# VHH binders against DNA primase DnaG (dnaG): the designs that were tried, part 24

Target 1, 371 residues: DNA primase DnaG (dnaG), of Nanoarchaeum equitans (q74mb1)
Amino acid sequence: MAKFAPVQYKYIIKAEFEIDGIVDREDIIGAIFGQTEGLLGMELDLRELQKQGKLGRIEVEYKRVGNKTIGTITIPTSLKAVETSLIAAAIETVDRVGPAKARFRVKEIVDVRSSKREYIRNRAKELFVQLLSKTAPDIEELRRELEEAYYSKQLIEYGEEKLPAGPLVEKSDEIILVEGRADVVNLVKHGILNVLGMNGINIPKSVVELSKRKKVTLFIDGDRGGELVLRNLLAAGADIDYVAVAPPGREVEELTNKEILKALKSKIPLEQYIKNLRISINNDENKEKYKELLSKVFDTKKAIVFDEQFNIIDEKPLEEIDKLPSAYGIAIDKILDNETYAKIKGKYQLILALDSNVNAQERVITLKDIQ
Key: E = the ipSAE of ESMFold2; O = the ipSAE of OpenDDE; V2 = 0.75 times the mean of E and O plus 0.25 times the DockQ between their complexes.

## First folded at step 6 (VHH; framework vhh_8fcz_2)

Design n6 (from g2d with N31D D50E Y53S D57S T59R R100T L107I; at its last look DockQ between E and O 0.02; V2 from the best seeds 0.00; counts 0 for: pae E 16.2 > 2, placed apart)
Fold by OpenDDE, look of step 6:
Structure n6 (fold): chain B 371 residues (1-371), chain A 122 residues (1-122)
Amino acid sequence: as target 1 above (371 residues)
Amino acid sequence: QVQLVESGGGLVQPGGSLRLSCAASGFTFSDYDMNWVRQPPGKGLEWVSEISSSGGSTRYADSVEGRFTIIRDNDKKMVYLQMTSLKTEDTAVYYCATDTYSYGEPIYFDYEGQGTQVTVSS
């Protein structure tokens, strides 16, 4: 049994078989695994797929008729249509069970998603009627709640922090990291099962640990909030490999299947993403203001704090940086290091520095960023 | 009902050419990027080529770059794969797909067709 919570399957392969001999369930299953092994490569190896939870348990129903064994097999999969079809076809190539000649024929591949959608639709109607008797609920909200409730059943808890995750988060070599539970639900809804959600702003230790073992794609909203999330992750020591971004103004939790796939397909390496961010800073309307402030502190061994309009509020020598008031931003005439950051952490939204060795939670702009 | 129907596969000698076709129906064809993927014998699914929804951008796997050409006709809701200089390694079942994503293995597809067999053999 897969060590994972039940997976939402997308398809069910139904096949019939006739065996010219008396065999048992184990023989049949063994034949299926044995004769399909290597046939479609490792990616579609049935045993491997089962281990990954992408293939469910093979259910076999059979009866003995004379000297023959006839019956059906049912195999649920969370694979895509092509993969499922290939597996189905491979099953039909099984021509022996033990010493007996066998014939397998795929009867149908059932798309269970349609059934799930129908279920949700019908249940939503029922619940909606119930709610009408009370307060007129927002239908969209109701839909969301129903979807959340339904797909949440497919989620597992990961780590000591009991983070919401898709069922394949541990088994997969690569994972998608998202901000919250709603995101996880949406991705799972659309068949992405190697997803992990972070609960809140604090980066869980389990995420950091997992990131060191797996390739991680951070999937963030199409807003500035994503940058902050990335910074926090990096600051926490997480190893992020790729970044995917939702369309502008869109949240991951709201994305359609198409949008999800496009976003993930368009993922970029972390280094490139960071570079792009720098480019964006270069195009920032406030770029000149950043330069100005940095120029003012350059070679002064001072720190300057400024407001949202980039007006200087106060300035102090770097040795007295802890005496500076909270403000929108601070410009410092040094490389931002852990020691300095510890003194100013949480006091400012923007930190201008010559350079930075710190993955600060705050927005940090360096000389390199504004060149 | 959404459908993708691949055709044009067959047996061809090394160095030969073949043109695959994919007929799409049941969805707004012009809104989707189209892809060709293939399944070689004994191997996993492999992405082959992509063409943007508008047809303005194309991409190819390294293994087929320079030999294969993907084109589409949005009016006819068709996508094509012109294959030239075919190699034995190109032997596979070829599938048309609306959207593909390679995030680890295997490759995932938004929608997939039934496929057409291409066999390159002397």
Scores: ipSAE 0.000, ipTM 0.269, lowest interface PAE 12.3, mean pLDDT 81
Fold by ESMFold2, look of step 6:
Structure n6 (fold): chain B 371 residues (1-371), chain A 122 residues (1-122)
Amino acid sequence: as target 1 above (371 residues)
Amino acid sequence: QVQLVESGGGLVQPGGSLRLSCAASGFTFSDYDMNWVRQPPGKGLEWVSEISSSGGSTRYADSVEGRFTIIRDNDKKMVYLQMTSLKTEDTAVYYCATDTYSYGEPIYFDYEGQGTQVTVSS
């Protein structure tokens, strides 16, 4: 039998206590739950966390010396280091057990997954105690600051391409695939640790190989859509099982915890997502205007710039595309490639092209999309 | 060689019942508290229930209390989870685990089985 269960628990809080009286185990445990109730809010309430399986059973070992009870408590937790540190600090506020005065001191927080992390655990504990001793502003701001300090250093490199990844990408049977490093950082910050990022347009071989061994959810931005990224993944032979989409107008890298969880819970099978895309384009009231504009540029070697009412503002040969003004949209008589995109990036909200091999931040509609 | 083998899962409708079994071998079963732990689809592990080594004390997660009953038979080295009034949120892979305790050492859940799938679907 192994001495640890890394899937359920990541950290163990060890604290010492001295109680000026004779008490039993149930009195000690009751005081811990009672005096921390509501202190850290509902999401970090010890009774609630134990009910959810995020805290293990509180183990108490003690001896009686004269009129005192002295001992230790051990609390396993599956929470992140920051939340574990907050709970540990809250335990130090327990100052009575029954009628007796009590003193609790956190001795250490053990990282059961790796001794390599001992430095950051000890340092985070020191900084947290220092902040509480000098009156922290509020619990939520303090939690955020600790999270940012911890998770910015937590990413790993995956594969020969040194892809940005969360620490559980290899061990999990499921992965969440995102476009880039900023997305990985945001998901890891919010507790999604089985995440893997890519290099934008280039589809890493490590991603394709991993997708054949694991269940993959592709998590893409809302309004921009992930059509190019998805197309490139499929062309490279990746086995994508589900698609999750950020809320309209939102990018994965900027989502809150609730938005991430809602999007992942609302994931749909790949085939259904592809069907929905074709229905959405067919239902767009402006579809005929997209067709008209693309037809006007087709085989002309020109680009056309248009306003929000789809009136043509300006027109120039493709070699002069950088001389066109900014506007609502542009239609071009070519495949959108990196060179062309570099010349028009940020100038338009909508790009109409014959096809695309770039992951543009703007909405791109191609001839294939409107057939 | 410690082994924990779960069985008894299956597909049931909401409101149905199932009885999960865990066969233990390779250790002194009567010395250990036993637990059921579950993993819902796409989520982390959550604790369900615990029974003391003697069977004299039981503990349940709030979400299952009153619906699930943990039972042990030290002579047969078996742990059971009697599940009633099943809900769709009870859908998960269920694992049997021990609490390992040594004086002065941390406590861990130890599990080595493949688990048993419970699916509650309309």
Scores: ipSAE 0.000, ipTM 0.125, lowest interface PAE 16.2, mean pLDDT 78
ESMFold2 (binder alone), look of step 6: mean pLDDT 82; pTM 0.831

## First folded at step 8 (VHH; framework vhh_8fcz_2)

Design p1 (at its last look DockQ between E and O 0.05; V2 from the best seeds 0.00; counts 0 for: pae O 14.1 > 2, placed apart)
Fold by OpenDDE, look of step 8:
Structure p1 (fold): chain B 371 residues (1-371), chain A 121 residues (1-121)
Amino acid sequence: as target 1 above (371 residues)
Amino acid sequence: QVQLVESGGGLVQPGGSLRLSCAASGFTFSNYDMNWVRQPPGKGLEWVSDISYSGGDTTYADSVEGRFTIIRDNDKKMVYLQMTSLKTEDTAVYYCATDTYTYGKLSFDSEGQGTQVTVSS
């Protein structure tokens, strides 16, 4: 059994403590876990978060001063700013370690990724949470309020057109371009800070200019509307490098963190996107057939030739691909390379392959092309 | 419980090919994106490739782009990784993993033991 959770910690909670007794590291850690348990709900339970890799190891440094234990704790977290702030605030509620009275104070929440401003915001949130906690509000409501306050303040206005943007839009070499403000808010909410929104159908001049200076990923909805946006951008002279697409039928503004990350990770070069669109348009009716044929050859080390009705005519091992008759199309269990292509060139109108290293875009359909 | 069982690894010469398989069980397979990750000797986990839940979208690490192909069969609950033009640096234990996410970064979870791929002359 292997669990791999490469975690990027974004925040580090640093707190100081004073305990009116002699205690050890385990006592301190135990108190933190024990006294915070249930305060913020199960989703923000520290033990659970550690198991999930969202909370790092709690580092404790301490010294004995007379009959007291004084020291610091450091807790790395990959949680969002709001959740981190809540956890930090919760830690300050710890008032005993074993039988001894204790005082915990959050010194700072360090943002390892962002600027001094973000630090200030986080601290403000923490203090705000502390203030609200006095009234014993529902934790969910508190989270919501903090979230709204925090993320709304993170947006900046970009350009003469005062476009909604994440705070890192100018500082980043790469930006994510989205359709509107709601998209920006959602992305910023999920920690994407190098985002720019166009605020409508008209392509702002500032967007075009920025696109020439930066690497641009267009993040569009999973509908035809997104395609239209791309067309307009290109028509306006914007330089788009990559395209990320929301799941079918989904809007960028409503995507979850997982969906956002996946979509952005799955960004494709503009050229590839255009190619895929073309293939989709031209072969829409046959997409399932292509998939079926590719699935049939996958892991078989064979090539299958088929007619215009997609009936299999013949099949041979890849080593004997040159012995296959001419037909409408061929499906191969291989990444198409120049050598293979040379053998089959001219014999088939359609080549289905797992992938292609050959620049034969008009005749080759790969798994990537069939979306 | 999520179960992922990898297979298909082995010893291969540089330039050779291997096809890895992953059998998934214990969850609704068709609802999850799947990944291949690898751990080279003495190194940390490295993401290799992923495929969307529907199989429609695939992505690859730069190091394997153009050489590796990921595909899935939702009916069989299988994920595959076709590796071609293998290099010595591809030597690693390969794992199939479901997506897990922390803030701003993808993580992976696997119940499998992985499959060893060794590329050596």
Scores: ipSAE 0.000, ipTM 0.198, lowest interface PAE 14.1, mean pLDDT 81
Fold by ESMFold2, look of step 8:
Structure p1 (fold): chain B 371 residues (1-371), chain A 121 residues (1-121)
Amino acid sequence: as target 1 above (371 residues)
Amino acid sequence: QVQLVESGGGLVQPGGSLRLSCAASGFTFSNYDMNWVRQPPGKGLEWVSDISYSGGDTTYADSVEGRFTIIRDNDKKMVYLQMTSLKTEDTAVYYCATDTYTYGKLSFDSEGQGTQVTVSS
């Protein structure tokens, strides 16, 4: 195939002309082909390139003003930039159309990929401004509903698990992996189309398999829940290359376009992210106090609540964990599971446990974390 | 074809200021967002800042926010990075770049040699 995995066309040559006579489209096209024949050799012959599908149809727009014909031509190419530039220069050598003198001048060579990205950015901004111009609450709500409906229908299902995905997840060499459907919708809304969701902490087989074939950036929330997702992915054998993190306290599903792009541009290699996590825990001045509290609760079948100075406020058997007061933190002699978390959710800022399989709002520190 | 030429780097003391420049040619500059990207010694590329095609929207990496300002001049086809309160951690080769997002692939397109910024006492 081609040296690149290109779209149909990469560049568009735009040239304008003035012809001292009345001519038609066929005359103009014929002059372009005829007067460039042989100029650039057979590899860059315009008729040959068109036969090979490397040069698109020459589009001509013109008008007749007096005894002159004035207009523009547009020539799409899938060629590289240097070859496109040579063809553009050759077109400027065309000096007659039929019996009439002509002048051709290349106005620009447009990179189709960059123009498409600019269109998306400009159109999104324009639509946003238009929807808000009336300042009516009902119009803003309707805009939101239309956007959600539009982008939700753009999602595809991926794999046997029917995972929510953007339309380019199969085609891209890279994917952005997110926790759930709401994240996928938000990223697609903002033009990130190579995104795949996982529907919670259960790691789909299709995700693990895909991660071994493609470059994967895991895009996680800025809290502990995102760290748990990563740990579960690694335990399942997924091959994660980079991590992008939402701002502290923010969820991927709620990010603005600016925040999404900043996070993706600031992604770091997985190994560096893991190193940063270890350094953060090792630099915590209270690390030894966490160890002390976990050691005290270990193998007691109890839970201990403590204040900000790490003084024990109360302790009870695990069966009575509901009866413990709210405090700065709690240490428990078990693996933090959904049943236990439901009983303590919102009562503490810090949870110390033997291990965890829960995506908790609060900071969770386990024995493995504090070695 | 596309040409991005960085300049304005040099040796500066911590706390100092420096302005980097990038001259663009070979494309319609006013149609593209522009980025600054840097490569610290022995490390990979690190994104620093971007500015929208019109100049109306700017974004900064957390490590430089509040200290660096990105500016563009579409008439002169220039983008600048005004750096203040420089730290030794800012030592790097700085590149300007356009970005592309084609078929789900986000990459920075930099054609220049970059400009060296060294912050040391």
Scores: ipSAE 0.012, ipTM 0.588, lowest interface PAE 8.1, mean pLDDT 80
ESMFold2 (binder alone), look of step 8: mean pLDDT 79; pTM 0.810

Design p2 (from g10d with Y102W W108S; at its last look DockQ between E and O 0.24; V2 from the best seeds 0.00; counts 0 for: pae E 7.6 > 2)
Fold by ESMFold2, look of step 8:
Structure p2 (fold): chain B 371 residues (1-371), chain A 122 residues (1-122)
Amino acid sequence: as target 1 above (371 residues)
Amino acid sequence: QVQLVESGGGLVQPGGSLRLSCAASGFTFSNYDMNWVRQPPGKGLEWVSDISYSGGDTTYADSVEGRFTIIRDNDKKMVYLQMTSLKTEDTAVYYCATDSGWEYGTLSFDSEGQGTQVTVSS
């Protein structure tokens, strides 16, 4: 009778899923089409691709285990590697099937034309990358651009400051607080939806208010920039419960899924983080030199500047602090306030003071820090 | 009924070794990443290690890196924690758990077992 010829597929997408609920095949297929609708634009819409014969029948194998539905989907495509990879990435964004939470993970993309399909089973993650490289240069760039656009559209605006946030920030009893928009985008990309950004150095009033109502984990960069963010938050009166820290020298916005998971799983209570900062200062080989310099300026109403060998270079009354030369460090006989900091900002790498009311970009060590 | 049964704890001197076991039943074990978490006396839960569903990727808390090794056997539905160079700070009840909470907007661990006590003391 009037039969169509079999479609010649180039790739087969194989993905695993786990659903926290009891659902049927129709629910699973509907969620895949529904939640990817509009994600990659009309050119790569899954329903449209199926109408064009470029996407084959979605095969679903599943079983019910307790209150969960677990299984595998198989999607043949006649698309090129780049488009196939984008569709595979879109499928991993599916997070609901009916009322139930779901997780989808692409296991492999099989190149139907390859005689080495059986070897692909043993190289799932690496083969995914290799298949993309064989047929579609610049896949990573296009993938990143379209994924970034999608996750940016998942962001909501929070508070009067229109802060970047994940969609669950208002509904969750806990939030993850990050420095800026790029951090929010990266966390949402990796499935962290209860995240709120702060737009840099200005601590928004909405963040302080929210921190008093919800349990807050501050997720900071692994350098002194992250320490400054925490200090500024505390000065503004925010109620921070936990701290998670990116690996040394890494920024939250650039972390991989594994690095994010490790950092969040390894979060510690704020009190412990502060204790660790004090211990780090106590183990500094130059601790006694800091003490000596602070003792020398104490009750003198002067400031002294010193080199990297801790030799005193110059000394002036506090009223003339702006006339001191740039150097490795400065020790001052006062509490570091905004007016004083404005006069010395950027001239030194290390500031020793009696106490501090400012969040300086340079390292600040006070008498309390040395005790 | 999902069930995780931890065993292998005990009393050991500092510097000693123990191997913890976790037997899983009531779910498709090979579909889940598995974690060890611990609760020191008078403190909250502390994550120790995880292992991916396939066994190919492992991650450790900084406090145990280089001393503990997580291993799984999907055929036997077991996960293990090989502990060496034990310190008094490692004293805790140890639980195995799935990682089920972080995608719901919170990061949490889901454990069905009673745990196994590890005590490191002279």
Scores: ipSAE 0.012, ipTM 0.599, lowest interface PAE 7.6, mean pLDDT 78
Fold by OpenDDE, look of step 8:
Parts: C-alpha cells; structure tokens; sequence
Structure p2 (fold): chain B 371 residues (1-371), chain A 122 residues (1-122)
C-alpha cells in the first residue's frame, strides 16, 4: 500500500472486508459502486465524484482464505471531512458481493496532511542519508543497515538454512527467487512478499525442494552474474519456471517499484531465456576470436590483454595480473573469482575466463559459453 | 461480467503500422491499469505494454519500446495500441488485459478477450 497519497487528496478511507465467497477485484469494486449508488444523493455519488476528481482510484487488496475473500480497500478523497465520513459509512452498508454475503468495516479515515508530514519526516531522513553517502561511502552502508533493520521485521527465516524470505513464501503458489538478503528486503519493501533469497553461491537444499512444489521466477541482476546463479540452480536440480531480469547494469536490490513490476511482467520462460542466451553467444561474430584467445592462455597460468581488434597487447603471469595495463579485454587462465575480479575491475570491457564465480558487470565470457 | 474485445489486427508488411483497439465493459474501467499482451505462434504469453488507470504512466517491454504506444480513453472505456515499425517477430495474437493486482505475490491479469491476430509478413 502506497504510504503516500497524492497531494490533491485530503483524506484516505481505509476499510477492511470479508466476503463469504470467492470473488475478484472487479466484483468487489462493482459492489461498492452499485450498492452505494443513490444512498447519499447525486452529489455524493461515487462515480460522479471520480469523474470530478474528488474521489481517487479505489485500491483493493485481497486474499483468498478457504472459501472466503478477505482484504482491504483504500479510497482517497479530496472531499471535506463530513463528506468523506458519509462515503465511508456508505461503504459499510455494502453487504453483498455478487452472490456472496459481504461485510465491510471502515478502519480509519486518514488525514493526508498528517500522513504527509510523517512521510516528509521519514523521506527527509532518507534523503539526508543519501546525501551523506555521496560524500562519505561509509554512510551508504549505514543506510542499507537501517533499511534492513526496518524491513527485516517483516522477513522470515525459511528452511534449515534460515534463508531470508517474505512472509508469504509458503502460502503462495508462486515464489520469486533472488540472490541475496538485500534483494529480499527491497522486494518486501515494495510489497512483494513471496520472495526467497539465497545466501551465497551454494544452492540450499530447501530452495531445491521448494522449487519442485511451486512455480519459481528467478529474479536476477542485469549483469552476467545472474547467469551463473541460474546455472548453479539448474545444476542443483532446482525447477525454475521463469526468469526476470533487472535493467542492464542494475541490481535487484536497487530497483524501484516501477522497475520491479516491469521486470516481473517481462519475465520469460526458462527455456526461452536459455535459448536467448545461447543464441546471443553463438551468434557473436567474435566467438572464434574468443576461443583463440582462451586457447592461448589455457594451461599457461597467464593473463593476456588485448585491444578491440583482439590483438594481444601484453601478457603476465596470473600472479601479476594487477600489473597489466587497461585494454579492451583480458583473457585469463583461471576460473574468475572475486579476488581476481577485484584486481581487474573497471580495466576491461571484456573478460575471457575458463569459468566464473563472480557477479560481474563487465562482459564475462567463459569456455562454457563458447562451446 | 468483465468483457474485453480486441480489434484492429491484420496482415501488414514489415515496417508497417497497425492500431489495435480494446473495448472494455463490465467493470470500472478508470480504476484499473490496462495491459496489452501477445502470444506468438508456439510461444507463451508475453507482456507488451501497460498504462496506468489515469493514463499518466506507460510502460513497454524492451522489444517494443520506441515502436509501440499505448493510450486509453476512460470516457469511452477504450485502450489502444499504436504499433509502428512492425517486425516479423511481432506476429502474434494480441490481447488486452486488466491488471488483477498482486495476490500472494503473483502479478496476474484478470481477463483476456479473444484477441486480435497481427501478422507481419513480406
């Protein structure tokens, strides 16, 4: 639920409901409009008020519990307090949704001004921290810690491995699988509660087991690291159904609500994702050049750097990889690890390695990719 | 009863343009974000574009970004998809769909019509 209402609204009606049947959102909204029609006169007709912009979008959140539908309604208004109260009361008179008996109860009418003040206070704190983080890198870490602390209260531990998860992981038929705790926190922050995070490169047994029972969307960063995660999952026997990808160069932990939704809407079946990856690599006109360069370093314990034309510029033993100059690309006779990556990060646009265990933003191509 | 009726599809050459229409009924149209989705032959459903309930915000799949434009008319209860620079890979049955929201962490679409066929071929 968006904590912040548009500036144009003065109040927010919050109501809860219980329906003795399985209904959809349209049914609920239809019932509200239909059963309140005429109760308050033409001036306070909900449809008319919406046309006039005095009533905002009716937000409905619901879940199915057995043979019942339970949820909440949020209605922003720019009306006066009295009029808002009348509308709220009218909503409570709704006693049917389709053929099902329904009960609506207004929990509260929120003064947006008060809510905004609170929002401003909190947002100011956030912005302040962000500002400081730009000037002091240590503050970004602090910000992350604070956010984690705040949203962690909503997180649960899942499985024997005590994996970070949203509270609806077990209740949902579908889950979103992410790489780490920070990703879980961000998704939960944005209302995604069926999320499960993996702790590290090792695929937990609980994840594999869960994947067999539920539809799984793997949500990965917009870098090459996601491919590695997917490979590891598949190797471990996990059943992945879909893959969602963050925008290029973006991490899941940093995504906005809009970006998250777009990514999830754009999810693709696993088979298609794999096909796309293979096509991309196989259609690379430079594939043979990659092979050639890797073959040159194979079993030499060396690294070679090359230009955009794939001419070798320099070569050094792996122990002296940090002494190599910046260039278009580097080929290394090693499985790329975090330590090695740290040494070469930002120096090359292309990294050729035997294999990779790192989440790199740079283009990393391994022997497996070009086979 | 939620009804969505798509139209405007047809046969077009690569580089051509089409405008799809969707007529909505049976629900409060102005309260819902609307989506266009498509199903290519032999493939699953693919999200194409969405537009917010007010029309103030639009989003596109990367594959159609810059080529397609989604618009809506809340008074007429219509959503449109203007397609330009069409490609063979755009061949699909196109559907308009309401956003059902987030239930148990799953984003879904509540309703799809019969769809309209778009064929891009030389």
Amino acid sequence: as target 1 above (371 residues)
Amino acid sequence: QVQLVESGGGLVQPGGSLRLSCAASGFTFSNYDMNWVRQPPGKGLEWVSDISYSGGDTTYADSVEGRFTIIRDNDKKMVYLQMTSLKTEDTAVYYCATDSGWEYGTLSFDSEGQGTQVTVSS
Scores: ipSAE 0.258, ipTM 0.716, lowest interface PAE 2.0, mean pLDDT 83
ESMFold2 (binder alone), look of step 8: mean pLDDT 79; pTM 0.811
ESMFold2, look of step 9: ipSAE 0.012; ipTM 0.599
ESMFold2 (binder alone), look of step 9: mean pLDDT 80; pTM 0.822
OpenDDE, look of step 9: ipSAE 0.246; ipTM 0.719

